# Ledger of designs, part 248: VH-VL binders against q9nrl2r1430to1533

Target 1, 104 residues: q9nrl2r1430to1533
Amino acid sequence: GGVHELSAFEQLVVELVRHDDSWPFLKLVSKIQVPDYYDIIKKPIALNIIREKVNKCEYKLASEFIDDIELMFSNCFEYNPRNTSEAKAGTRLQAFFHIQAQKL

## First folded at step 13 (VH-VL)

Design x23 (framework fv_nezutatug)
Fold by ESMFold2-Fast, scan of step 13:
Structure x23 (fold): chain C 104 residues (1-104), chain A 121 residues (1-121), chain B 107 residues (1-107)
Amino acid sequence: as target 1 above (104 residues)
Amino acid sequence: QVQLQESGPGLVKPSQTLSLTCTVSGGSIDSGYSWHWIRQHPGKGLEWIGSIYYSGRTDYNPSLKSLVTISADTSKNQFSLKLSSVTAADTAVYYCARGPYTSDHYYMDVWGQGTTVTVSS
Amino acid sequence: DIQMTQSPSSVSASVGDRVTITCKASQSISSYVAWYQQKPGKAPEPLIYSASYLHSGVPSRFSGSGSGTDFTLTISSLQPEDFATYYCQQANSFPLTFGQGTKLEIK
């Protein structure tokens, strides 16, 4: 936990947001558009929330930051059947995240 | 960095219950990951025993389902395996591991060092 | 249960060699396969997931390919630290199942 780690988190979140496969993850799923989402997913999270936590210096350890990103992917795969565009985007973006997370 | 450490008895008598605990450090078990038990019999391959998820769901290998329980204690950041009515066939190295809960790329990305369990009278 | 069969069961190779290990699933598993490396006395370490994606920190000489029932792990230029046992694992359905292992030995 230090300033160098927080700067690295900011860079990584920006890279994730800019990735072509980030579209399912930019903001929380709409309850109006997907009414059953919050019946299934008990810990919703999205990149905008993670970015806000980084900006407010809420991550004390790299593991806490990584856990929130992995929770986001876990939610995607639990809700979305494997052959959906959401699940496919999540698979590619998670692979990209694992490569980028080596910089942490 | 996340680390997993198995603990429990190295020797268990036949018909007794084997109890193993995995202590997680550097990360919370109450996060988006799944938490697994895998074993390896002497000189043989790997066998998946079961898992527990951040949602509290458990999944067990059907060959062991009536004999296995996996539970989590979030206050201690631990998850545990209980295997009842053990026999010599349960002699193995037992590993705990972490994996993302996915239907697309379900694999174990962090493993404990393993603990050897011998079932003998 | 989905049976995973690896071939060969053992292979002898020299540093610098290209090594190929194959894994066959008893039914289609799409791309839901992972590969692990295990050194004597140690826990398995992840190499590949979803058939072709490298786990973080794994050297680029490792690559995976395949879909359906036939999968391959390739080491493009074998290094001394690569002598180990390699396992494939299907992630398509529970119970998760592993191949029997391929032991890579120095020639």
Scores: ipSAE 0.005, ipTM 0.609, lowest interface PAE 12.0, mean pLDDT 86

Design x24 (framework fv_nezutatug)
Fold by ESMFold2-Fast, scan of step 13:
Structure x24 (fold): chain C 104 residues (1-104), chain A 121 residues (1-121), chain B 107 residues (1-107)
Amino acid sequence: as target 1 above (104 residues)
Amino acid sequence: QVQLQESGPGLVKPSQTLSLTCTVSGGSIDSGYSWHWIRQHPGKGLEWIGSIYYSGRTDYNPSLKSLVTISADTSKNQFSLKLSSVTAADTAVYYCARGPYTSDHYYMDVWGQGTTVTVSS
Amino acid sequence: DIQMTQSPSSVSASVGDRVTITCKASQSISSYVAWYQQKPGKAPEPLIYSASYLETGVPSRFSGSGSGTDFTLTISSLQPEDFATYYCQQANSFPLTFGQGTKLEIK
């Protein structure tokens, strides 16, 4: 996208990173700590990867950026049962994202 | 925002066990963060004691490993330090702290205010 | 254990001065160093992580640099609230270790 659109994506990612519920999403899930994660999740993604894609201008459409963020939440809910700390954090952060994404 | 608060006795007798608790508010210890104990001897620098992760994994300073136990109680949102067989050398300010959810970096982004512990007869 | 050595152990400076504090690791720690500020009677507060990234809310006059074994914390224009003790910490491996501290004092 354009410089204005790039700035909007970067600002939103920074706001997500700073949110108290971002901890499950900051970096890719550790294979050492969660060995079966990559057997279940085939398209892993995290905020650090999304931020790098923004910085490299790899998102041509806002929908592509939104799709990657939604994939991140979808992976969380697929792997983690609803009653887990990860799923609860994901639910709150996704709601925050949906409010902020209305600006895109 | 997340806040940490230490609690425990300010005076412990030599050879006894020091027990401190860290109460976490504004966030859950049942999360991907690491939870640490650090101490500071009077007029000196900082010494890392150990940590616990929400997975139950613990890491201890080798110089203290046989004397230290760190545990977590998710129902109370607390984690605790037990230091056995204390001596006057264990007199210090004790801090609890949080490390961010990263597998690569072991630093502390939120600290409690500290609690003073004196080991004396 | 990785030993962290700070220099100087104390420095006297005036408001508006540029202050530099160095930290040396006994073996390579890549960029895994953090810096903390501690005021008398208070807990340490994080300033910098991964050698150069500012913690949220930290003024831009603070900057960090370095990699491998040699690291630097710089305060570009010293303010009255900056008089404190500064600690580096290696974040690379267990046990976590801190420098001995640098006390920044008013001239």
Scores: ipSAE 0.006, ipTM 0.597, lowest interface PAE 10.1, mean pLDDT 86

Design x25 (framework fv_nezutatug)
Fold by ESMFold2-Fast, scan of step 13:
Structure x25 (fold): chain C 104 residues (1-104), chain A 121 residues (1-121), chain B 107 residues (1-107)
Amino acid sequence: as target 1 above (104 residues)
Amino acid sequence: QVQLQESGPGLVKPSQTLSLTCTVSGGSIDSGYSWHWIRQHPGKGLEWIGSIYYSGRTDYNPSLKSLVTISADTSKNQFSLKLSSVTAADTAVYYCARGPYTSDHYYMDVWGQGTTVTVSS
Amino acid sequence: DIQMTQSPSSVSASVGDRVTITCKASQSISSYVAWYQQKPGKAPEPLIYSASWLQSGVPSRFSGSGSGTDFTLTISSLQPEDFATYYCQQANSFPLTFGQGTKLEIK
């Protein structure tokens, strides 16, 4: 807990944002560009929202932080077919996350 | 750390409905994970029964036909299995499990301890 | 449904041995296989996912390989705590299916 875990969350979010495969996850999906997204996805989330929650000290447990990241990936795989660039980027970024999250 | 615990009757009569509940602690079922039921018949291997996702989507093993229903109660942080019209063939150890939701693989990373169910008159 | 067949069904080995267990899918599943270890009276424990990635906390003596239809779990130097039943699982599509299991026994 405490400041050490929050520092770890911030470091991990920064690593995710900087990763080549983060592009589908940086901000919420546009309702204008993807009109049916919010009909399918009921709990939207993105890295900018997760980072804001880290900065505001809203995660009390590592499990809460991990749950939000996993929700982000779940939304990607629910909306995007397996053969899309989005799903492929999500698969690689989730693998990277799983390795890094072992340090939490 | 996330923990799963199965509960329900250890003895069910033929033709009745088997009802089991999985209680999740240390994490929320209303999250990006999939939640699964698996069973193991005496002296045999593992059989996947089905899963439920945070979206309410369910996937069932076709071999169980329309006999299986999985549901979630987010207020209690539980998900449940109902298997109707049971027979002696449904005697098994039943496990609940958590899996990461991914586009390219579906595996279970956290398991409950299992609960033994005997179907007998 | 995708059928998973393990070989051998049982194997006897000694501490320090290199042990290999194979798993064959009835159709191509890319790298979408997981491996589990189950000790008597206990729930399965995940060992490997996506054919070759170790679950957190799993000793480095365990490794997985393969793609397509043929997969292998290797224990490079068998330890006393490794005597258990091992299961492969195809992670590609529903319904999820498991191999019949390989029982690793003391020689």
Scores: ipSAE 0.007, ipTM 0.643, lowest interface PAE 9.9, mean pLDDT 87

Design x26 (framework fv_nezutatug)
Fold by ESMFold2-Fast, scan of step 13:
Structure x26 (fold): chain C 104 residues (1-104), chain A 121 residues (1-121), chain B 107 residues (1-107)
Amino acid sequence: as target 1 above (104 residues)
Amino acid sequence: QVQLQESGPGLVKPSQTLSLTCTVSGGSIDSGYSWHWIRQHPGKGLEWIGSIYYSGRTDYNPSLKSLVTISADTSKNQFSLKLSSVTAADTAVYYCARGPYTSDHYYMDVWGQGTTVTVSS
Amino acid sequence: DIQMTQSPSSVSASVGDRVTITCKASQSISSYVAWYQQKPGKAPEPLIYSASNLQSGVPSRFSGSGSGTDFTLTISSLQPEDFATYYCQQANSFPLTFGQGTKLEIK
């Protein structure tokens, strides 16, 4: 069969997925649960989409990968007021990402 | 394949609490799906009651106010509905169903056979 | 709440006929609509999701179309097993809501 070797970016995505604060970011926001989300957010993205792009080798530059992660956080802060559990989780996960990314 | 089966009393008295259980086989309730209760009054259409997600989150139809509680028991592979302070208007066939949780599609892809509940003195 | 209105409430048809059922949402729901078939004494069965995607195992004579507020379910050549009540459901916002149903009856 085939075996997939983990890249540095795949390892980083796995760490983000396993983080306690990843729950708002694991998959695309549900239209049924949040009806106005896609009226406000024009470039939706989530960790499952980013992980798939990593596995398909769609990121040619590290900056492209970082830009997609930052877009994910930007969408969170644009849609969710600062005092929400989503925004608070996003703040903590973004800080974790920035620390891990500088070690690369 | 995944199958759902409702169970509970067929007759409930007014003001009592209706308790129904949905038993899931062929798949785990502790999965990436949502689990729903829907009812159908005699000769009428379908009414969504509420859902519980694999994460434990619940969502309820506001028209049922504070009368509804949905819970899950992963050790028994079951989820349950409690409807308090029932009246004759709660007489219906009650269905449990499974739904995928995704931004692109939200529908119920597997349904139980339904259980008839009559509220009468 | 988003109201779903089906038209007609009943249709009389013969085997081999093309049948069209429509569903109108009180506000835009993009493509987030599903269709179900219910036979007497049975649970609803899914036919279509996301307006036009056919559920696995459903015959190709069933098709769905539409976006925004107006949606259509079409049966291209009616078969004896298709006489049933059909329901649309919006999947755009909570609470989930269904149309009132369209009963498809034999002529």
Scores: ipSAE 0.000, ipTM 0.565, lowest interface PAE 14.5, mean pLDDT 85

Design x27 (framework fv_nezutatug)
Fold by ESMFold2-Fast, scan of step 13:
Structure x27 (fold): chain C 104 residues (1-104), chain A 121 residues (1-121), chain B 107 residues (1-107)
Amino acid sequence: as target 1 above (104 residues)
Amino acid sequence: QVQLQESGPGLVKPSQTLSLTCTVSGGSIDSGYSWHWIRQHPGKGLEWIGSIYYSGRTDYNPSLKSLVTISADTSKNQFSLKLSSVTAADTAVYYCARGPYTSDHYYMDVWGQGTTVTVSS
Amino acid sequence: DIQMTQSPSSVSASVGDRVTITCKASQSISSYVAWYQQKPGKAPEPLIYEASYLQSGVPSRFSGSGSGTDFTLTISSLQPEDFATYYCQQANSFPLTFGQGTKLEIK
């Protein structure tokens, strides 16, 4: 939507990107490094894509923005066993997101 | 806002299959959330039945695993519960709910109003 | 299965009182506990997740604390709309399990 909505989404994405646990989520997973990823994950997404969608005003509702962030986390947990550094980072970042999303 | 609404028969005969549907509005079940069934026996606490994710992954309470099937119909934006071989012990209020998807950590942030199911002849 | 035990089973209080409800897990669940409020004839409403984080729209008089096996829900200044049954839920492992509930009643 509006300028105020873009500001809120942009601020939250920036906070997520700056978080120490954002490293698994910054960009799409490489097919070279993880060849089976796209066989398992049917709706890939990452923070750079979400940020681009915010900048292009593609989110009409806050719920759509939140849905994309939750999809990013669910992809992490679907692909990565819970004892991995990726899953642990995802768990901590998702908790941080839930606190920040209360402002939306 | 996302809303969930349960529907199904109020009365089911013993040994039959209970079939309940949850209709979701204001959001898509074909999303990164998990979708849950919970029930509450008369005068008792809450019991988690199971969940489904858009990938088709299901998780069931082991106490009900052989009796429960949860499925999703993305075209209707609905997910459903089938509980086979019901007895009087399955008399309860049944709720559907939404939660963030995680590997093993779920809480429910949106709930339906609940539907009462009585198992009796 | 992880068993969740709440205490007390019921508590009587007056508007303005501080009320504390506790929940004990049979094994460590880290901080993966949620609290729900249920009014008669209504669905549970989420209050708190991950032990201490308030759900959006929940009044600040509600707070949660604890880690490991012992968790607490506190209402700092009880309001008339707070008389309800409260449930804790562990989110650490499947199956998800709930406490038996604590009924908060008018004195």
Scores: ipSAE 0.013, ipTM 0.672, lowest interface PAE 8.3, mean pLDDT 87

Design x28 (framework fv_nezutatug)
Fold by ESMFold2-Fast, scan of step 13:
Structure x28 (fold): chain C 104 residues (1-104), chain A 121 residues (1-121), chain B 107 residues (1-107)
Amino acid sequence: as target 1 above (104 residues)
Amino acid sequence: QVQLQESGPGLVKPSQTLSLTCTVSGGSIDSGYSWHWIRQHPGKGLEWIGSIYYSGRTDYNPSLKSLVTISADTSKNQFSLKLSSVTAADTAVYYCARGPYTSDHYYMDVWGQGTTVTVSS
Amino acid sequence: DIQMTQSPSSVSASVGDRVTITCKASQSISSYVAWYQQKPGKAPEPLIYFASYLQSGVPSRFSGSGSGTDFTLTISSLQPEDFATYYCQQANSFPLTFGQGTKLEIK
């Protein structure tokens, strides 16, 4: 289990963080900069939180890890119109994630 | 491993409302996935009806939009389809399915086995 | 709506044959195409997503290719269990639309 799963999740999160399109996902959205975000998005998440959960061995199953990553993308597409830089970055990064997640 | 199961009446009278429920096991509908209804008329291809997301957002096929409502009950881990004012043209096998919630690539990776609905007097 | 057109509508083949099914989108959908297999009386099962990526558990004899408007599903060496109807689906925009289906029949 956990040791091999942690290594795989850690590697994938690092690859996502290093991707050119990760910028909208590195940290939680600022309420000061985007005041209505938390009125619309009820389950906020970001790569820094997911990475922390991986490092603390909080994911028991690969499906739990995948669910958190997909939630992050879902929030992006729910809040941001399709033609925004955020939505375009999210679309490309999610496609990259789907390819990498086949290995989990 | 996620599994989906459709349930509802096999026979509905014209002008009534068709109500179907999809029960999800092995995973939560309150996650980043989208949840879809698709139907297949006898001897024909597949028609996408609509979807619901963890946020409560719904998307409907414009050809059916005025007649369709999709809702979710996270406490029961279920999502449901209501199709109002049915006619014989609504006779089909109805499937529920799961897909990733995205703006640009919607596909269905897990499907229920389908439930047959006949609209007849 | 994006229309998906499959060709052929039916194909007859023998075990061991290489089979190709094509799908054409009415407008560019990049690589956002999925392929499904449906056997009589059963639900569709996913085979391919993102035009070329094999769904987990699907045999390697299945492959997908294409981008833009033209897509192909290939079965490199047909097996008895592969006789079914195949559907392409555009995964780019709402409403989601499917091809009309290609019925693969034993020769």
Scores: ipSAE 0.007, ipTM 0.637, lowest interface PAE 10.3, mean pLDDT 87

Design x29 (framework fv_nezutatug)
Fold by ESMFold2-Fast, scan of step 13:
Order: structure tokens, then C-alpha cells, then sequence
Structure x29 (fold): chain C 104 residues (1-104), chain A 121 residues (1-121), chain B 107 residues (1-107)
């Protein structure tokens, strides 16, 4: 992780947050709204946590940053059936991420 | 860079169990990716064997389900394939691979170099 | 199982040529197809996912198109390093299945 890499990660997170399909990923899933989520998902993560990790310089390699983003998507697909609005948003946002990640 | 390396015996006798290990470096198997085994028979195409996810969840090709077991050892950053009751038809190059975990699509973005397994007496 | 059929099985071409490889699924798979390149003695390398998205680092001369059952991989201007075998893979459902491969050879 250099300064240039951290700036690139910040830019990618900002682009993800601004995307129309980011709504399922902005913050951790609420236990009140989704009571069984944490029974199924053992490594919860969201864009606000990833952005905080970028700001604290916790990613030493681009692969570590990408791994956390992919974990976020895999959690979505593991919990949400294919036909849900959450899974559909996740599919589109993941494709967008893969295009943007080419800058890394 | 994430790298995968297959290892195991190059020669296995018919009726024995084939055991292969994939060692992962530059990334953790205890992550959001799925980890796959694929094989390629001599002069033929690719056949998906199965996969494992960080939760321990496994998916197997139904044609091999009764014969195949995939497991993970997070302390060694390895995942392994056991294929029981092998025959000459199991002679192939075996690859391990990483793929994004999704409900909508399943493909492999990083592959090991492959290890040749010959089943003969 | 979803069967993937590639055509042609082999194609001979020259550097600078436009090459197209087709893949047909036995049932609709939406856009959930990936393409891989394999050189002799080496592991497959990913080229394309979700029918049309290039993997990072893949040259822009590679493109994919299609939806439903019919998919195409195109190389707009063939380079010497592109002579290889190409595989499509359906990513729609388990078990994952691959096409039989298309061998791209020097003419």
C-alpha cells in the first residue's frame, strides 16, 4: 500500500457508494430488520467498514481490498435468493466493480 | 498476487483414493471467494469437479458426488480433493481455481498450474 | 446439465485476421457465460465473464457478445500470442459445464 494505492481505493469506494445499486451495501444489515442474517453470514461487511479500513491504511495490497469487496458481494448472494431486489442490485454493482477495479 | 499450487501423487493405482492439495498464497481461503477443482482429460476439454466456500459449504458435480470430497484447512491455507475408487478414466490434469461467489454466475479468475495424475497399475 | 457446444472445433488464421468463435447453450443461460484461453501445457486463463466483460489485463482486441443461448468471442486483430485453445463456460447453474474447445491454429 502506497499513497497512490490508497487514493485509488478511496476513489473506487466513492464510485461504489454513488452507484444506484449500492443501497444494500452502504451499512451493515440490521439484526432487527433481518433477524436471521447473522445466523447465516459469519463475516459481515459493508462499504462504510471498507472505507474506514482504507482511511486507516489497513489494506497493504490491492488484493486485500478486492477480497473485502468480493466478500461483501458473496454475503449478499449467500443470504438473498437470486430473484430478490438485493441480489439483482448486487449482480449489477459487482459487474460495475469489476470494470472499475481494472484501474488497480 | 494470489497464486494456487496443486500437489499430490502423480501415479495412483485403480480402486485407490486420489488425494490432491491446493496451497494458496497471497490471499486467504477464509475469504468471500469459492475454491474449485477442475480436471482435463488427455486431449479433451474441462470438467468441473466441485467447490468449497469459507463456511465449509461444498458443491459437487452430481456425476462424481458419491466419489468426491473437498475440504479446507484454513490454518495451512489449503483446500483438498479426495476422489475415491479411481479408474483409468480419472487420468487427467487436475487444476485448482478461485472464483467469485455469486448466486447469478460461477466462474474462475485465478488458476493453479495443474498437476498430472495417471491411474494405472 | 446444460450442454455447451462450440463452433468451429478448429480454425486456421493469420496474424491480423478477425476471428470469431461461437458457443451455444442447450438452454437459456441469460448472459452467464465466461471465456478462457489455454495455451499448450498451461492452465486456462480467464478472458471474459458475463458474456461481454473483459477481465482486468485482457487486451481490448478481445470482445464477447450474446445472450440467451448463442454467444460469440471475437478477436478483432489476431496477434501471435493468441494462438491457443478457447473454451466457453456456462456460469448459470451447477454443475458448471464447459464447451469442448476451439483450437486456433496458424494458417
Amino acid sequence: as target 1 above (104 residues)
Amino acid sequence: QVQLQESGPGLVKPSQTLSLTCTVSGGSIDSGYSWHWIRQHPGKGLEWIGSIYYSGRTDYNPSLKSLVTISADTSKNQFSLKLSSVTAADTAVYYCARGPYTSDHYYMDVWGQGTTVTVSS
Amino acid sequence: DIQMTQSPSSVSASVGDRVTITCKASQSISSYVAWYQQKPGKAPEPLIYSASYLYSGVPSRFSGSGSGTDFTLTISSLQPEDFATYYCQQAHSFPLTFGQGTKLEIK
Scores: ipSAE 0.007, ipTM 0.657, lowest interface PAE 9.2, mean pLDDT 87

Design x30 (framework fv_nezutatug)
Fold by ESMFold2-Fast, scan of step 13:
Structure x30 (fold): chain C 104 residues (1-104), chain A 121 residues (1-121), chain B 107 residues (1-107)
Amino acid sequence: as target 1 above (104 residues)
Amino acid sequence: QVQLQESGPGLVKPSQTLSLTCTVSGGSIDSGYSWHWIRQHPGKGLEWIGSIYYSGRTDYNPSLKSLVTISADTSKNQFSLKLSSVTAADTAVYYCARGPYTSDHYYMDVWGQGTTVTVSS
Amino acid sequence: DIQMTQSPSSVSASVGDRVTITCKASQSISSYVAWYQQKPGKAPEPLIYSASYLYSGVPSRFSGSGSGTDFTLTISSLQPEDFATYYCQQTYSFPYTFGQGTKLEIK
């Protein structure tokens, strides 16, 4: 038992969760509040699901982790018009992710 | 590491349909990326043709009117371009590329090597 | 359509030089600009996205700046492998459009 260290994926997910622009991505979109979301978005994902996959060691390659994060942003931009607060938050968070992912 | 490879005929006759396929390896076409076709005329710059996303959504360059169709085959991990009623102006190197599904941060991070298409009788 | 105009169309430079390439959009596009490098016979490779962010693996001698209509790509100390054609691209509006290219040649 030594000091526990977070994996690189865990550290990056924590950084994304703590970012001011993470609010649209923390949890899956509500079917009650946005009923057409799941008609348009066929592979819904959110940071809580990605974090769970990291904790269960489901990512074998960095590319698989990156693909899930990119899917999350792609879903945001497919559903939300460019001028929405959701799309603007996604734009800034994606840029932050791309900078941080260079360390992987 | 994701790689893209174009394939199709190098010579097409005027008025026929140009058909090109992009084979993706090292990653799934069913991932959260967009998949693009770009062309480059001899000695000229780059022209964006269109894109397809995993949901089947397509976006096309309006200058090509309804002449363009892009489709995906997830079972073969491929996406394809059909350009109908070609003319000599469609002679170009055709590239397939991967990018995010967004107009705000669009950049194509992985490209195929390109395939030369000549339109002549 | 948004027109992207690059200046200069060609530039001759020596290894170690600082090179600046500009790109002007026909209307405001915020920061929705990407830059690509293309060598003869090869596909374009990404350098910069969102006007100023370096793509993964791109050397730090490359930098981008600008917003609105005026954008700049700078190479701080030119290396032999940097002689290529450079393209800017706007991603603000469909259809996506590229600049005409700037050819960087050995002096």
Scores: ipSAE 0.005, ipTM 0.578, lowest interface PAE 12.7, mean pLDDT 85

Design x31 (framework fv_nezutatug)
Fold by ESMFold2-Fast, scan of step 13:
Structure x31 (fold): chain C 104 residues (1-104), chain A 121 residues (1-121), chain B 107 residues (1-107)
Amino acid sequence: as target 1 above (104 residues)
Amino acid sequence: QVQLQESGPGLVKPSQTLSLTCTVSGGSIDSGYSWHWIRQHPGKGLEWIGSIYYSGRTDYNPSLKSLVTISADTSKNQFSLKLSSVTAADTAVYYCARGPYTSDHYYMDVWGQGTTVTVSS
Amino acid sequence: DIQMTQSPSSVSASVGDRVTITCKASQSISSYVAWYQQKPGKAPEPLIYSASYLYSGVPSRFSGSGSGTDFTLTISSLQPEDFATYYCQQGHSFPFTFGQGTKLEIK
């Protein structure tokens, strides 16, 4: 993608990271703290990895960026029961993302 | 081993523009980091002025936004601060600093030594 | 703007003492808090990021805790080199804001 799209991705990732509900998504889930996570989740991802990919210009299409963000939310809802703090944070952050992503 | 070094005039007249430069060595300003200006008034705490990202994005403290411009010169590996219409209240030690490569924690990990700026006739 | 209120403003302590400094944000900032140490005549140096993670090379006597609005920096056993002013900083929202600082003096 172009420099405009890279700038838009960077801005959106920064807004996601700063959101109060980003805490479950900032970095990869710890194998030590959550040993069964990687048995259930086959394609782990987190905001720090997504931002690194943006910084390295690895997203060629807006759809690739959106797919990685949606994968992150999908993993959250797959692993965490609906009534958990993680799932509730994910629901709110995903709604925020959908509003912002309309600008991409 | 990244080092930052501030440079600019130690004395600026009221109503003029303060111009400071930060020279980065041991690393490139075009490498995924954020680059910040912070100041400290005599005997006071720290005030964040603004930042520039390697993407060219700038963010400014709203209290200073109409007065501040931050720019980068990748060919010289420098970033600069311009603060217009200075008054005695702008007398401070000015620091440049680096923010980390990842966005999971916004803090400044490398700081310049600081340069003292006095606004006086 | 998010205001960071730091307390106490100053404290005198003896080598070996446990010292606690607190920082309160005017609104929730999750864990986006860093702590800095500034020695007289020097630039600030990072100690803690994301409320509780030690920056590389920082002695283990320093620890951070808290989330949301209330944060604490603890020095478990004060050393002579810890004479300094300590600042908290929120990185949740622009503008980044700092606490007023806490000055530590070693008796």
Scores: ipSAE 0.000, ipTM 0.548, lowest interface PAE 15.0, mean pLDDT 85

Design x32 (framework fv_nezutatug)
Fold by ESMFold2-Fast, scan of step 13:
Structure x32 (fold): chain C 104 residues (1-104), chain A 121 residues (1-121), chain B 107 residues (1-107)
Amino acid sequence: as target 1 above (104 residues)
Amino acid sequence: QVQLQESGPGLVKPSQTLSLTCTVSGGSIDSGYSWHWIRQHPGKGLEWIGSIYYSGRTDYNPSLKSLVTISADTSKNQFSLKLSSVTAADTAVYYCARGPYTSDHYYMDVWGQGTTVTVSS
Amino acid sequence: DIQMTQSPSSVSASVGDRVTITCKASQSISSYVAWYQQKPGKAPEPLIYSASYLYSGVPSRFSGSGSGTDFTLTISSLQPEDFATYYCQQLNSYPLTFGQGTKLEIK
């Protein structure tokens, strides 16, 4: 193998994970570090969960995959003020995602 | 790989302020992890002092809250501990450690080697 | 504050023995417990996170179990390099707290 042998969803998740701005999104937000997060965000999600769903073939349509990625960004912008490192990383990573998602 | 290194004075006089710095290499302190100070008194167990999150949020052990300040300097890739009004009871090995940003893996995965601080006149 | 109580405080064992160390939280912490190994003069090393997951590179003879208030660290076949002090830590709520430690000594 190589990256060209992965599914389109796997390829895109791998590119997102490798992006410099992926750090807020790699795993679920810490309850300890951000104790009010789960009071505000009702549908938490992260790249590790999305990657597991891809690996288990749980996305039947590209729209379902895109919806989960967009939920992840939506949660970021709901919780984090615009001038935070998280919101700035989210803005850049979302722009990258929108370009790559055109290939799906 | 990420490495942490403590630095500061080995000897501090009672009533003075202890200042320690943790230098991070191989990763950025502005990367979304939590950064912790932990100490160990001679022959005793581990005591969590406090942490700083990359957002600037700090959390302190309530037993030390009025005495402790943790800060970060992203330009130097360092975070620091100040402990005011020290006494002989503050004699310990001080460790810095990287902690989790996320709820998936709750543990301190990278630790500095520790720096010994003795409080005596 | 959540108190973490380890038992025993010390244990003497021989190479090849099965060793168990327990940790009890004063209130429920779900699975937010980690275990560390510390050798004299060294920093603690992570062994187990989220009660049962092995940290990368940790030998399979180490295992963790439990949820809620009662947690166990097991070493299935003790090796010479395992003689150390072991600490549990709760990461459910601030302040973060450690157990008092269990010293594993050569018999």
Scores: ipSAE 0.006, ipTM 0.590, lowest interface PAE 10.9, mean pLDDT 85

